# Miniprotein binders against Guanine nucleotide-releasing factor 2 (C3G), part 4

Target 1, 226 residues: Guanine nucleotide-releasing factor 2 (C3G), of Drosophila melanogaster (Fruit fly) (o77086r1339to1564)
Amino acid sequence: KSLEIAEQMTLLDAELFTKIEIPEVLLFAKDQCEEKSPNLNKFTEHFNKMSYWARSKILRLQDAKEREKHVNKFIKIMKHLRKMNNYNSYLALLSALDSGPIRRLEWQKGITEEVRSFCALIDSSSSFRAYRQALAETNPPCIPYIGLILQDLTFVHVGNQDYLSKGVINFSKRWQQYNIIDNMKRFKKCAYPFRRNERIIRFFDNFKDFMGEEEMWQISEKIKPR

## First folded at step 19 (miniprotein; from f1 with Q52R)

Design f2
Fold by ESMFold2, last read:
Structure f2 (fold): chain B 226 residues (1-226), chain A 120 residues (1-120)
Amino acid sequence: as target 1 above (226 residues)
Amino acid sequence: SIQDKLEELKERLEQLEKELRELEKRLSRDPNDEYLREAIEMLRWAIQMLDRAIQRLQNGDPEAIRLLKLALLWIEIALEFMKRALRKNPEDEKVERLAERIKKLADELERIADELSRIL
């Protein structure tokens, strides 16, 4: 079942990812104006909703043993997401398991160790070195972590002048942008071979059934008082 | 032959320069159209990339093919910006005609790049 859940999450991510237009990411890298990047915004919103949905599924369970069963199920889903190169949903679920309200609940050591090992892939130290190496070895289909694409485009924009002298373009800047964009286009072009499963899609209910941050903290503190 | 491709590239560069000048004239009538401004900027970049590709091809340098692909990417992105301008103003016949001509030109440049890849 965990494989099918991961496949349907990936299918939904891919639908939103393919709609992102290249002008949107370029304009966002320049000025972060959400008005000009509606498809990118929907993709980012989907990421956040999935993460909060997963947190809520765990925290709403009153029985500690049931919470552990659900966390282990999410871990299995994340392992499948990694194997199918869906880094974006992988990070959304990792963010849920590593969130303050959930992390503080003192999980079984095996769970804590697995979450820590997952964090190593997306660790931001050394400029996401582990993730970049994994991505470089990845062939389509793939859904990359959009946050790093945007960060890289922003750094290229801010850190490089457009022209070296009057009227002479900075080829180095244009090649750096080319490499990022061409790779993104390569991943946008290849579709996943998964068939839509309406029962699972209805179960997700667009990941809209989630609690706000304040409510999640209140429940977390009821479970483990400070 | 390489000489035939060189002549074709020079002709396509001249055509792109003509289309850019027409797009610049169109922008001057509506200077705040940010999407057309972005497209114009990227076409200016592509022209310099094509100039460099022609220079390399004159010396038989296969770097010309990489420079063609770089130019083609930025032409494609410029066309996407023009499409955004058309979504804002769908009745803009001038921009629509320019986009059609530039797309045709990009297709021809892509064919030239493919043929050069087989020669070089």
Scores: ipSAE 0.787, ipTM 0.918, lowest interface PAE 0.7, mean pLDDT 90
Fold by OpenDDE base, last read:
Structure f2 (fold): chain B 226 residues (1-226), chain A 120 residues (1-120)
Amino acid sequence: as target 1 above (226 residues)
Amino acid sequence: SIQDKLEELKERLEQLEKELRELEKRLSRDPNDEYLREAIEMLRWAIQMLDRAIQRLQNGDPEAIRLLKLALLWIEIALEFMKRALRKNPEDEKVERLAERIKKLADELERIADELSRIL
């Protein structure tokens, strides 16, 4: 069922998210060195794999009705993910449905409208305002979108001096970092009450079964020529 | 009393400064230890934050509690960096002992912050 899939996605995300150490996000914001941030990298890779996996699952279907059925299934899963405050898997699946190779295909009006409505959460033109507001109103358990955390930390790092004068720290910079990190810590401490379903986890198979972007475009153009 | 908490905070500040100096001495033996360097820098920030908190508390300013929370976060992050350093060098008993003492100080600071939140 869509709910059970969402729960298992959330468990996997939570396991990876809780392993991310604060030094990793701070170091990444400074130098983007992946080697110093192994848990962060694993989490980011997991996000990407899930997105590519979802794209691949849709594009491998030759029948248009079956593709629509799968997209509708993902939409149902996303609705559950949103309800359980898993923004990571929600956005991973959204990135799949809103990807160029998939978005350009012919879809029922209802599908297009649903995907558009989901995109409103992460509208970059408003600096993710809707997402930030939703996150601020969210109580744990929650899995945030790590990409924005990294972006915000990077922005704070680049935009502010460490010291105001000799030996005087920039309190404003440290408070900005505090607000980001404290919020991340708040979500990191909370567990989801879901039980592990090994059958569904095995079905995911670490989301390793995906095709490359070039292949996705080739299939998309074959389905719907330019 | 607020005065009692001020004295406790001053004592903890002095202890933290002592631990920082010991950590700096340890870094001098391996100046290329990036994680210890980060920890030291963050502890320096925390000390300044704690000093500011004490100054604000002397005036009965509730902002002192927020500054304590800020200091506490950076001490916690410093401890995480020390933990990373220990993962690279598990036999470094000096860093381990320092981390334990600093953790104890952090716990005490958290207690004081909570107690102050009830008074102000």
Scores: ipSAE 0.891, ipTM 0.953, lowest interface PAE 0.5, mean pLDDT 93
Fold by ESMFold2, fold request of step 25:
Structure f2 (fold): chain B 226 residues (1-226), chain A 120 residues (1-120)
Amino acid sequence: as target 1 above (226 residues)
Amino acid sequence: SIQDKLEELKERLEQLEKELRELEKRLSRDPNDEYLREAIEMLRWAIQMLDRAIQRLQNGDPEAIRLLKLALLWIEIALEFMKRALRKNPEDEKVERLAERIKKLADELERIADELSRIL
C-alpha cells in the first residue's frame, strides 16, 4: 500500500509541477510577486498542505502504538518517494516528521535514526551538497525540490549584475540561470508511468484536512507535557 | 559544411535583429507591458549570445554549440513571455505575428545547433 500511496502522491505533484511556467519562476526570483506565479503558488501550497496533513494524521491518533504505526508507514512511503526521485513529496513528509510537535514526542530509536538519516540527504550545510550530488546523478522522471530552485535563482539574480559594462551582458549570470532552468525543463518533460487510482486520490482529499499549528502544539503538549 | 552553417547563422541573426526592432516599436505603443519588456530584454541577450557563437564558429570552436544552446533557451523564454502578453491582449495581431516568426527562427537555430553537434 505504501508504494501505491507514493505513486499517487507523485502523480499529483507531477501534474502541478508540469504546469509551472518558466516565466513564473524567473519573475518570482526577482520580486516574489505571487500574482504573476499562480501555478507556482499552487505547487508550493500543495507541499505545505501535504506536510500539515501528514502531521495531523499522526497527532489525531488516540494512542502511542497507533501513532508509531503511522509514522512507520510514512517512513515506508518516503523510501519509495526517494527511489522514484520525488524529492518534493519526500521533503514535505520529512518536514512533517521533523516538525516540532512531532519530533518532541519520543519515538523508538529506530524511527529517530531513520529520520536523522533522511535529514542528511537534504541538509542545508555546505549548500545542500548531498542533495545536489544525488540530483546530478538522477535521470528523469524526477520532481526536484522547488524551494532550492527558487533559492538558487534568487541568489543568482541578487548576486550578479545583468551587464558588465554598457550593453555588454554578464554571460556568467546567464549561464548560471541556464543551468538551473535547463535542468528544471528536463525534469518537466518526462512523465511518470503510473496510473491514477481514484480511491487513493479521494483518500487524500487534496490534503485539505489538517489542523492549524496552535492546535497541533496543544495536542503534542497533552501527549508529552513540557 | 561549417561555412554553410556560419552563413545560415548570420542570416538568422540578422532576421532576429529585425524582429526585435519591430517588437521594440510595438512596445513603444504600450510601454507598461511588463511581459513584452522582459521578452525584448531576453532577445537582446540572445543576440549577443548568437554574435559570440558566430565568432567562435569562424574558428571552428565547439563552444559555438554551447552558446547556441544558451541563446535558444533565452529565445524560448522570451517567446513564453510574449505568449503571456498575448493572453492579456489576445487581439494583438502584431505581437502574435512576431512570435510566430521568432518561433520559426528558434526552430531553425535548433536545427543548426543539432547539425553542428554532429560536425564538431
Scores: ipSAE 0.785, ipTM 0.914, lowest interface PAE 0.7, mean pLDDT 90
Fold by ESMFold2, look of step 19:
Structure f2 (fold): chain B 226 residues (1-226), chain A 120 residues (1-120)
Amino acid sequence: as target 1 above (226 residues)
Amino acid sequence: SIQDKLEELKERLEQLEKELRELEKRLSRDPNDEYLREAIEMLRWAIQMLDRAIQRLQNGDPEAIRLLKLALLWIEIALEFMKRALRKNPEDEKVERLAERIKKLADELERIADELSRIL
């Protein structure tokens, strides 16, 4: 069941990912204008909604044993997402399990150890070396972590001038952009072989049923005061 | 031969320069079109990339192939910006015709790059 849930999450991600146009990503890196990047915005909103939806599913359960069962189910889903190269949903769910309101609840040691091991993939201390190496070894189909693509393009834009002198283009900047965009295009071309399951898609309800940060913290503090 | 491909590249560069001039003329009639402005800038980049590719190819330097791929990406992105301009103004027949001609040029450049990769 966890495999099928991961497959359907991946289908939803892929649908939004393939609609992202390259001009949107480049324009967002320049001026961060949401109006010019509607498909990109829908994709990044999907990431955030999935993360908050997962947090809410856990926090709404009154029984601690039921919360543990839900976390373990999300862990199983994440393992499937990793195997099918859906890094974007994997990280959305990881951010949920590692979020303040969830992490502070003190889980069974096995759960804590698994979440910590999953965080190694996104370790930023070495410029995301683990993730970049994993991605470089990944064959399509794949949904990469959009956050890092946007961060890299933004860094290239703000850290490099367009021209070295009047009329002379900065080839280094153009190559850096090329490497990021070409890799993204490579992953956009390959489709996942999964069939749509309307029962599961309806269960997700577009991940719109989630609580805000304030409400989540209030519930988290009610479960474990402090 | 390399010399045949070199001559083909020079011809395609001249053709792209002509299309860019036509697009610049079209922009001057509606200078507020930011998407056409972006496309024009990227085509200007691609022209410099092609010029350098030609210089490297004269010496048989395989860097010419990398520079062709770089130029092709930016031409492709420029075409995507032109499509955005057309979505905003669908009856702009001038931009539509220019995009079609630039796309044909890009396809020919891609063929040349593929053939060069087998020679070099």
Scores: ipSAE 0.731, ipTM 0.887, lowest interface PAE 0.9, mean pLDDT 89

## First folded at step 20 (miniprotein)

Design v2 (from f2 with E80Q)
Fold by ESMFold2, fold request of step 25:
Structure v2 (fold): chain B 226 residues (1-226), chain A 120 residues (1-120)
Amino acid sequence: as target 1 above (226 residues)
Amino acid sequence: SIQDKLEELKERLEQLEKELRELEKRLSRDPNDEYLREAIEMLRWAIQMLDRAIQRLQNGDPEAIRLLKLALLWIEIALQFMKRALRKNPEDEKVERLAERIKKLADELERIADELSRIL
């Protein structure tokens, strides 16, 4: 059931998201040192594993009709993730459907159109304007896209001096950081009302069963030769 | 009254300045402690934010409440950096006591900000 799968993905994301400490995010924005940000690393790794796991689930199917069924199921899951404000898993699955090895396979026009419409939410051409508007209208519970939080904090750090003159702090910089961090704290505090389903969690198996990039490209080229 | 809250803020600022000086003395014994260094810098920022909040409150300006919230965030983050320092050196009783006192100051500042929101 697509709703239940989305709910369990969201519970797993929330567990990792709530463990991220604010010092980790601030230190990462300064020097990108992974040793000082272990919980952030686990969250980012989870995103990548989910994306590669989804790609592998599609590419391993030899029958084209079965591949279409799985893609349509992922689309249904993504619609549920969007409605429950889990932008992080939504983007992980979108990244899978829009990946080169999968995108190049000839899909029905309806699938192609839906994927294109989902990409509009994360369009970066106007500094993620559509996503930022959606997030601003979002009430907790929510799991935001961590990549943009990190990007914003990095830009604030490198683009602003800490002090305007000796001993005089740059209040503008402090307010910009406040707005990003306070919003992140707001989302960390609100729990989702879903209960764990151990059968589904066991099925995910921590999303660790996935193929590497080279193997995925080889399978994609066997399905649709160049 | 606003004057009572102004006096309370000045007292809490003086206390925070005392705790910062104690933390700076503690850092001099272990100058390579990056987490304590981060905490100290953020407490220095919070002190300037509180100074400005007091200035605004003297004029009855509601901006004082926003400045209190800004200071409270950075005090909270400083406390989280102190907690990371304690994870690396759990027997540091001075840092533990300083963190406890700073946390109590933050709780009082939060109460003051809430009460000012109802007045202003």
Scores: ipSAE 0.787, ipTM 0.916, lowest interface PAE 0.7, mean pLDDT 90
Fold by OpenDDE base, look of step 23:
Structure v2 (fold): chain B 226 residues (1-226), chain A 120 residues (1-120)
Amino acid sequence: as target 1 above (226 residues)
Amino acid sequence: SIQDKLEELKERLEQLEKELRELEKRLSRDPNDEYLREAIEMLRWAIQMLDRAIQRLQNGDPEAIRLLKLALLWIEIALQFMKRALRKNPEDEKVERLAERIKKLADELERIADELSRIL
């Protein structure tokens, strides 16, 4: 079940990721206009919905043992996602488990350690070094974390002038963009050999069944008062 | 020979410059077309990159191939912006024809780059 769920998540992610056009990420890095980048926006929304959906699935459970069972299931799914090189869904689920409302709850030591170990991949203090290294070593098929691509492109855009002088392009800027885009392109062309499972896809229901952040905090504080 | 490839690259560069001028002419009719503007800018970059590649190749510098790849990426992206422009104005036959010609040039440049990679 956990493997099948991971496969279907990966198929959905791949369908959305492959639709992202290079102009969208460049435009977004330049002006952050979502309207000009509809496929990119759909992909990022999908990421957020998955995270909120996972949070909601855990927090709606009244019994602590059932919550723990679900967290363990998500951990199993995440392990499969990581093996599949699906960093998008992996990080979406990690974001759920490491979210304030969930993280503050009492969990078994093993769960806390597993989540911590997953967080090491995306340690921001190291500028995502572990993730970047893992990605560099990854062969397609792969679904990268789009957030870092956008961050990197934004950083290159803000940090570099387009021209060195009148009519002379900044080659350094263009190479930096090239490296990011070329890496993205490498993964866009790859398909996962999984078959669509309509039952599981229906179960996801586009991850629309989620609660807002305020509601999540309210439930969390009810479960474990401050 | 490398010299033959140099001449081919120069010809393609000249053709690309011609297409750029035509695209600029088209933009002058609709100066608010942001996607055409982006495409034009990227083609200008690609032209400079190709020029640099040619210069490097004249010296037998293998870096020329990397510069060709860089140029090719920006031509590809320019074409994608042209496609976006066409989505807004699907009846713009001029932009469509320009995109087709630029795509052909890109394919030829890619061929030349591949051939050079076997020689250098």
Scores: ipSAE 0.880, ipTM 0.947, lowest interface PAE 0.5, mean pLDDT 93
Fold by OpenDDE base, fold request of step 25:
Structure v2 (fold): chain B 226 residues (1-226), chain A 120 residues (1-120)
Amino acid sequence: as target 1 above (226 residues)
Amino acid sequence: SIQDKLEELKERLEQLEKELRELEKRLSRDPNDEYLREAIEMLRWAIQMLDRAIQRLQNGDPEAIRLLKLALLWIEIALQFMKRALRKNPEDEKVERLAERIKKLADELERIADELSRIL
């Protein structure tokens, strides 16, 4: 069941990711305008919904053992997602498990260690070195983490002039953008060999069933007071 | 021969410059078209990249192929911006024709790049 769930998550992610046009990520890096980048916005919204959905599925359970079973199931799903090179859903679920409301709860040592090991992939102190290395070694099909693509494009945009003296283009800037975009293009051309499972898709229900952050904190503090 | 490819690249560069000038004329009629503006900017970049590629190729430098690939990417993105402009104005026959011609040029440049990769 965890494998099948991961496959269906990956199919949904792939459908949204392939619709993102290169102009959208470039425009977003320049002006942060969501209206100019509707497919990008849908993809990022999907990421957030999935994370909040996962958090909500855990926090709505009254029994600690049932919460632990669900976390363990998400960990199994994440392992499958990682094998499928679906970094988007992998990191969405990681964001849920490493969220303040969930992380502060009491968990078995094995769960804490697994989550910690997953966080090492996206360690910001190393500028996502482990993730970048893993991505460089990845062959399609793959769904990358879009957040880092946007961050990298933004840094290239802000940190470099478009032109050098005498109207000569900044080749360094254009190569940096090329490297980011070319990698993104490489992954956009891929297809996953999975079949749609309507039962599982209905189970997700577009990940719309989630609670707000304030409600999540309230439930968390009720389970484990500060 | 490398010389034949050099001449082909020069011809395609001149053609691309012509298409860029026509696109700039089109933008002058609607200066607020942000997508056409982006396309024009990217085509300007591509032209400079092609020019650099030609210069490198004159010296037999394999870096010419990389520069061609760089130019091709920016032409591709420019075409995508032109497509976005056409979504707003689908009856703009001039932009459509320009996009078609630029796409043909891109295809030819890709062919040349592939052929050069076998020689260099």
Scores: ipSAE 0.892, ipTM 0.954, lowest interface PAE 0.5, mean pLDDT 93
Fold by OpenDDE base, fold request of step 25:
Structure v2 (fold): chain B 226 residues (1-226), chain A 120 residues (1-120)
Amino acid sequence: as target 1 above (226 residues)
Amino acid sequence: SIQDKLEELKERLEQLEKELRELEKRLSRDPNDEYLREAIEMLRWAIQMLDRAIQRLQNGDPEAIRLLKLALLWIEIALQFMKRALRKNPEDEKVERLAERIKKLADELERIADELSRIL
């Protein structure tokens, strides 16, 4: 069941990721205009909905043992997602487990250690070094973390002038963009061999069943008072 | 020969410059077309990259192939911006014809780059 769930998450991610056009990521890096980047926005929204959905599924459970069982199920799903190179859904679920409302609750040592181990992949203090290395070694099919692509493109855009002198392009800037975009293109060409499971897809229901952040905090504080 | 490929690249560069001028003429009729403006800018970059590639190839420098790949990416992105412009104005036959010609040039440049990779 955990493998099948991971496969269907990956199928949905792949469908949205392949629709993102290169102009969308370049335009977003320049002006952050969402209206010009509809496929990119849909993909980002999907990531956020999945994270909030996972948080809500955990917090709505009244029994602590049931919450632990559900977290362990998400950990199993994440292990499958990592094996199939789906960094998007992997990080969406990690964002749920490492969220303030969930992380502050009392968990078994094994759960805390697993979540910490997963966080090492995206350690911001090392500028995502572990993730970048893993991605460099990854062969398609793969769903990359789009947030870092956007961050890197934005950094290149802000940090470099378009021209060195009147009419002379900044080759360094264009090469930096090339390296990011070419890598993204490489992952867009390959499809996952998974079949659509309508039962599981209906169960997800586009991940629309989630509560707001304030409600999540209220429930968390009710479970474990400050 | 490398010399034959050099002449082919020069010819394709001249053709791309011609298509750029036609696209600039089209933009002059609707200067607020943001996507055509982006495409034009990227084609200008690609032309400079191709020119640098030709200069490097004259010296037998393998860096010429990398510069061709760089130019090809920016031509591809320019074509995608032209496609976005056509989605807004599907009746623009001029932009459609220009995109088709530029795509053909890109395919020829890709062929030349592949052939050079076997020689260098």
Scores: ipSAE 0.891, ipTM 0.953, lowest interface PAE 0.5, mean pLDDT 93
Fold by ESMFold2, look of step 20:
Structure v2 (fold): chain B 226 residues (1-226), chain A 120 residues (1-120)
Amino acid sequence: as target 1 above (226 residues)
Amino acid sequence: SIQDKLEELKERLEQLEKELRELEKRLSRDPNDEYLREAIEMLRWAIQMLDRAIQRLQNGDPEAIRLLKLALLWIEIALQFMKRALRKNPEDEKVERLAERIKKLADELERIADELSRIL
C-alpha cells in the first residue's frame, strides 16, 4: 500500500512541477517577486504542506507504539519515492521526520539510524555533493529538489556580470544558466505512468490538515517533557 | 552540405534581427512592458550566440552546435516571456504575429542543429 501512496504523492508533485514556467524561476532568482511566480509558489507551498501534514499525523497519535508504526510507514513511503526519483516529496517527508518536534522524541535505534542514513543523501555539506551525484545518475522521470535549482540560479545571477564590456555578453554566465535550466526542462518533459486513485487523493485532502509550529512544539513537550 | 547549412544559418540570423527590430518598435509604444523588455534582451543574447555559431561553423568547428543549442534555449525563453506579455494584453496582434514568426525561426534553427549533429 505504501507504493500506491508514493505513486499518488508523485503524481500530485508532477502536476505542479510541470506547470512551473522557466520565466518564473529566472524572475524569482533575480528579485523574488511572488506575483510573477505563481506556479512556483504553489509548488513550494505544496512541499511545505506535505511536510507539516506528515508531522501532524505523527504528533496527533497518543500512543507511542502507534507513532512508531506511522514513522515506519513514512519510511517505507520514502524508500519508494527514492526509487521513483521523486526527490522533492522524499525531502518533504525527511524534513518532517528530522524536524525538531519529532526528532527529539525517543525512537527505536533502527528508526533513528534509518533517518540518519536518509539525511546523507540531502546533506548540504560540500554544496549538496551527494544529492548532485545521485541526480546526475538519475534517468527521467524525476522530480528534482526545486530549492537547489533556485539557489544555483540565484548564485549565478548575483555572482556574474551580464556583460563583459559594452554590448559584449558574458557567455560563461549564459552557459551556467543553460546547464541548470536544460536539466530542469529534461525532467519536466517526462511523465510518470501512474493512474490517479481518487480514494488516496481524497485521503490526502491536499495536505491541508496540519498544525502550526507552536502547537507542534507544545504537543512534543507534552509527550517528552523538557 | 556544411556550406548549405552555413547559408541557412545566415538567413535565419538576418530574419531574427528583423523580428527583433519589429519587437523593439512595438515596445516603444508601451515602454513599461517588463515581459517584452526581458524577451528583447534574450533575443539580443541569442543573436550574439548565433553569430558566434556561424563563425565557428565556417571552420567546421562542432562548437557551432553547442552555440546553436544555447541560442535556441534563450529564444524559447524569450517566446515564453512574449506569451506572458500576451496574457496581459491579449488583443496585441503585433506581439502575437511576431511570436509566431520567431517560433517558426526557432523550429528551423532546431532542424539545422539536428542536421549538423549528423554531419559533424
Scores: ipSAE 0.738, ipTM 0.898, lowest interface PAE 0.9, mean pLDDT 90

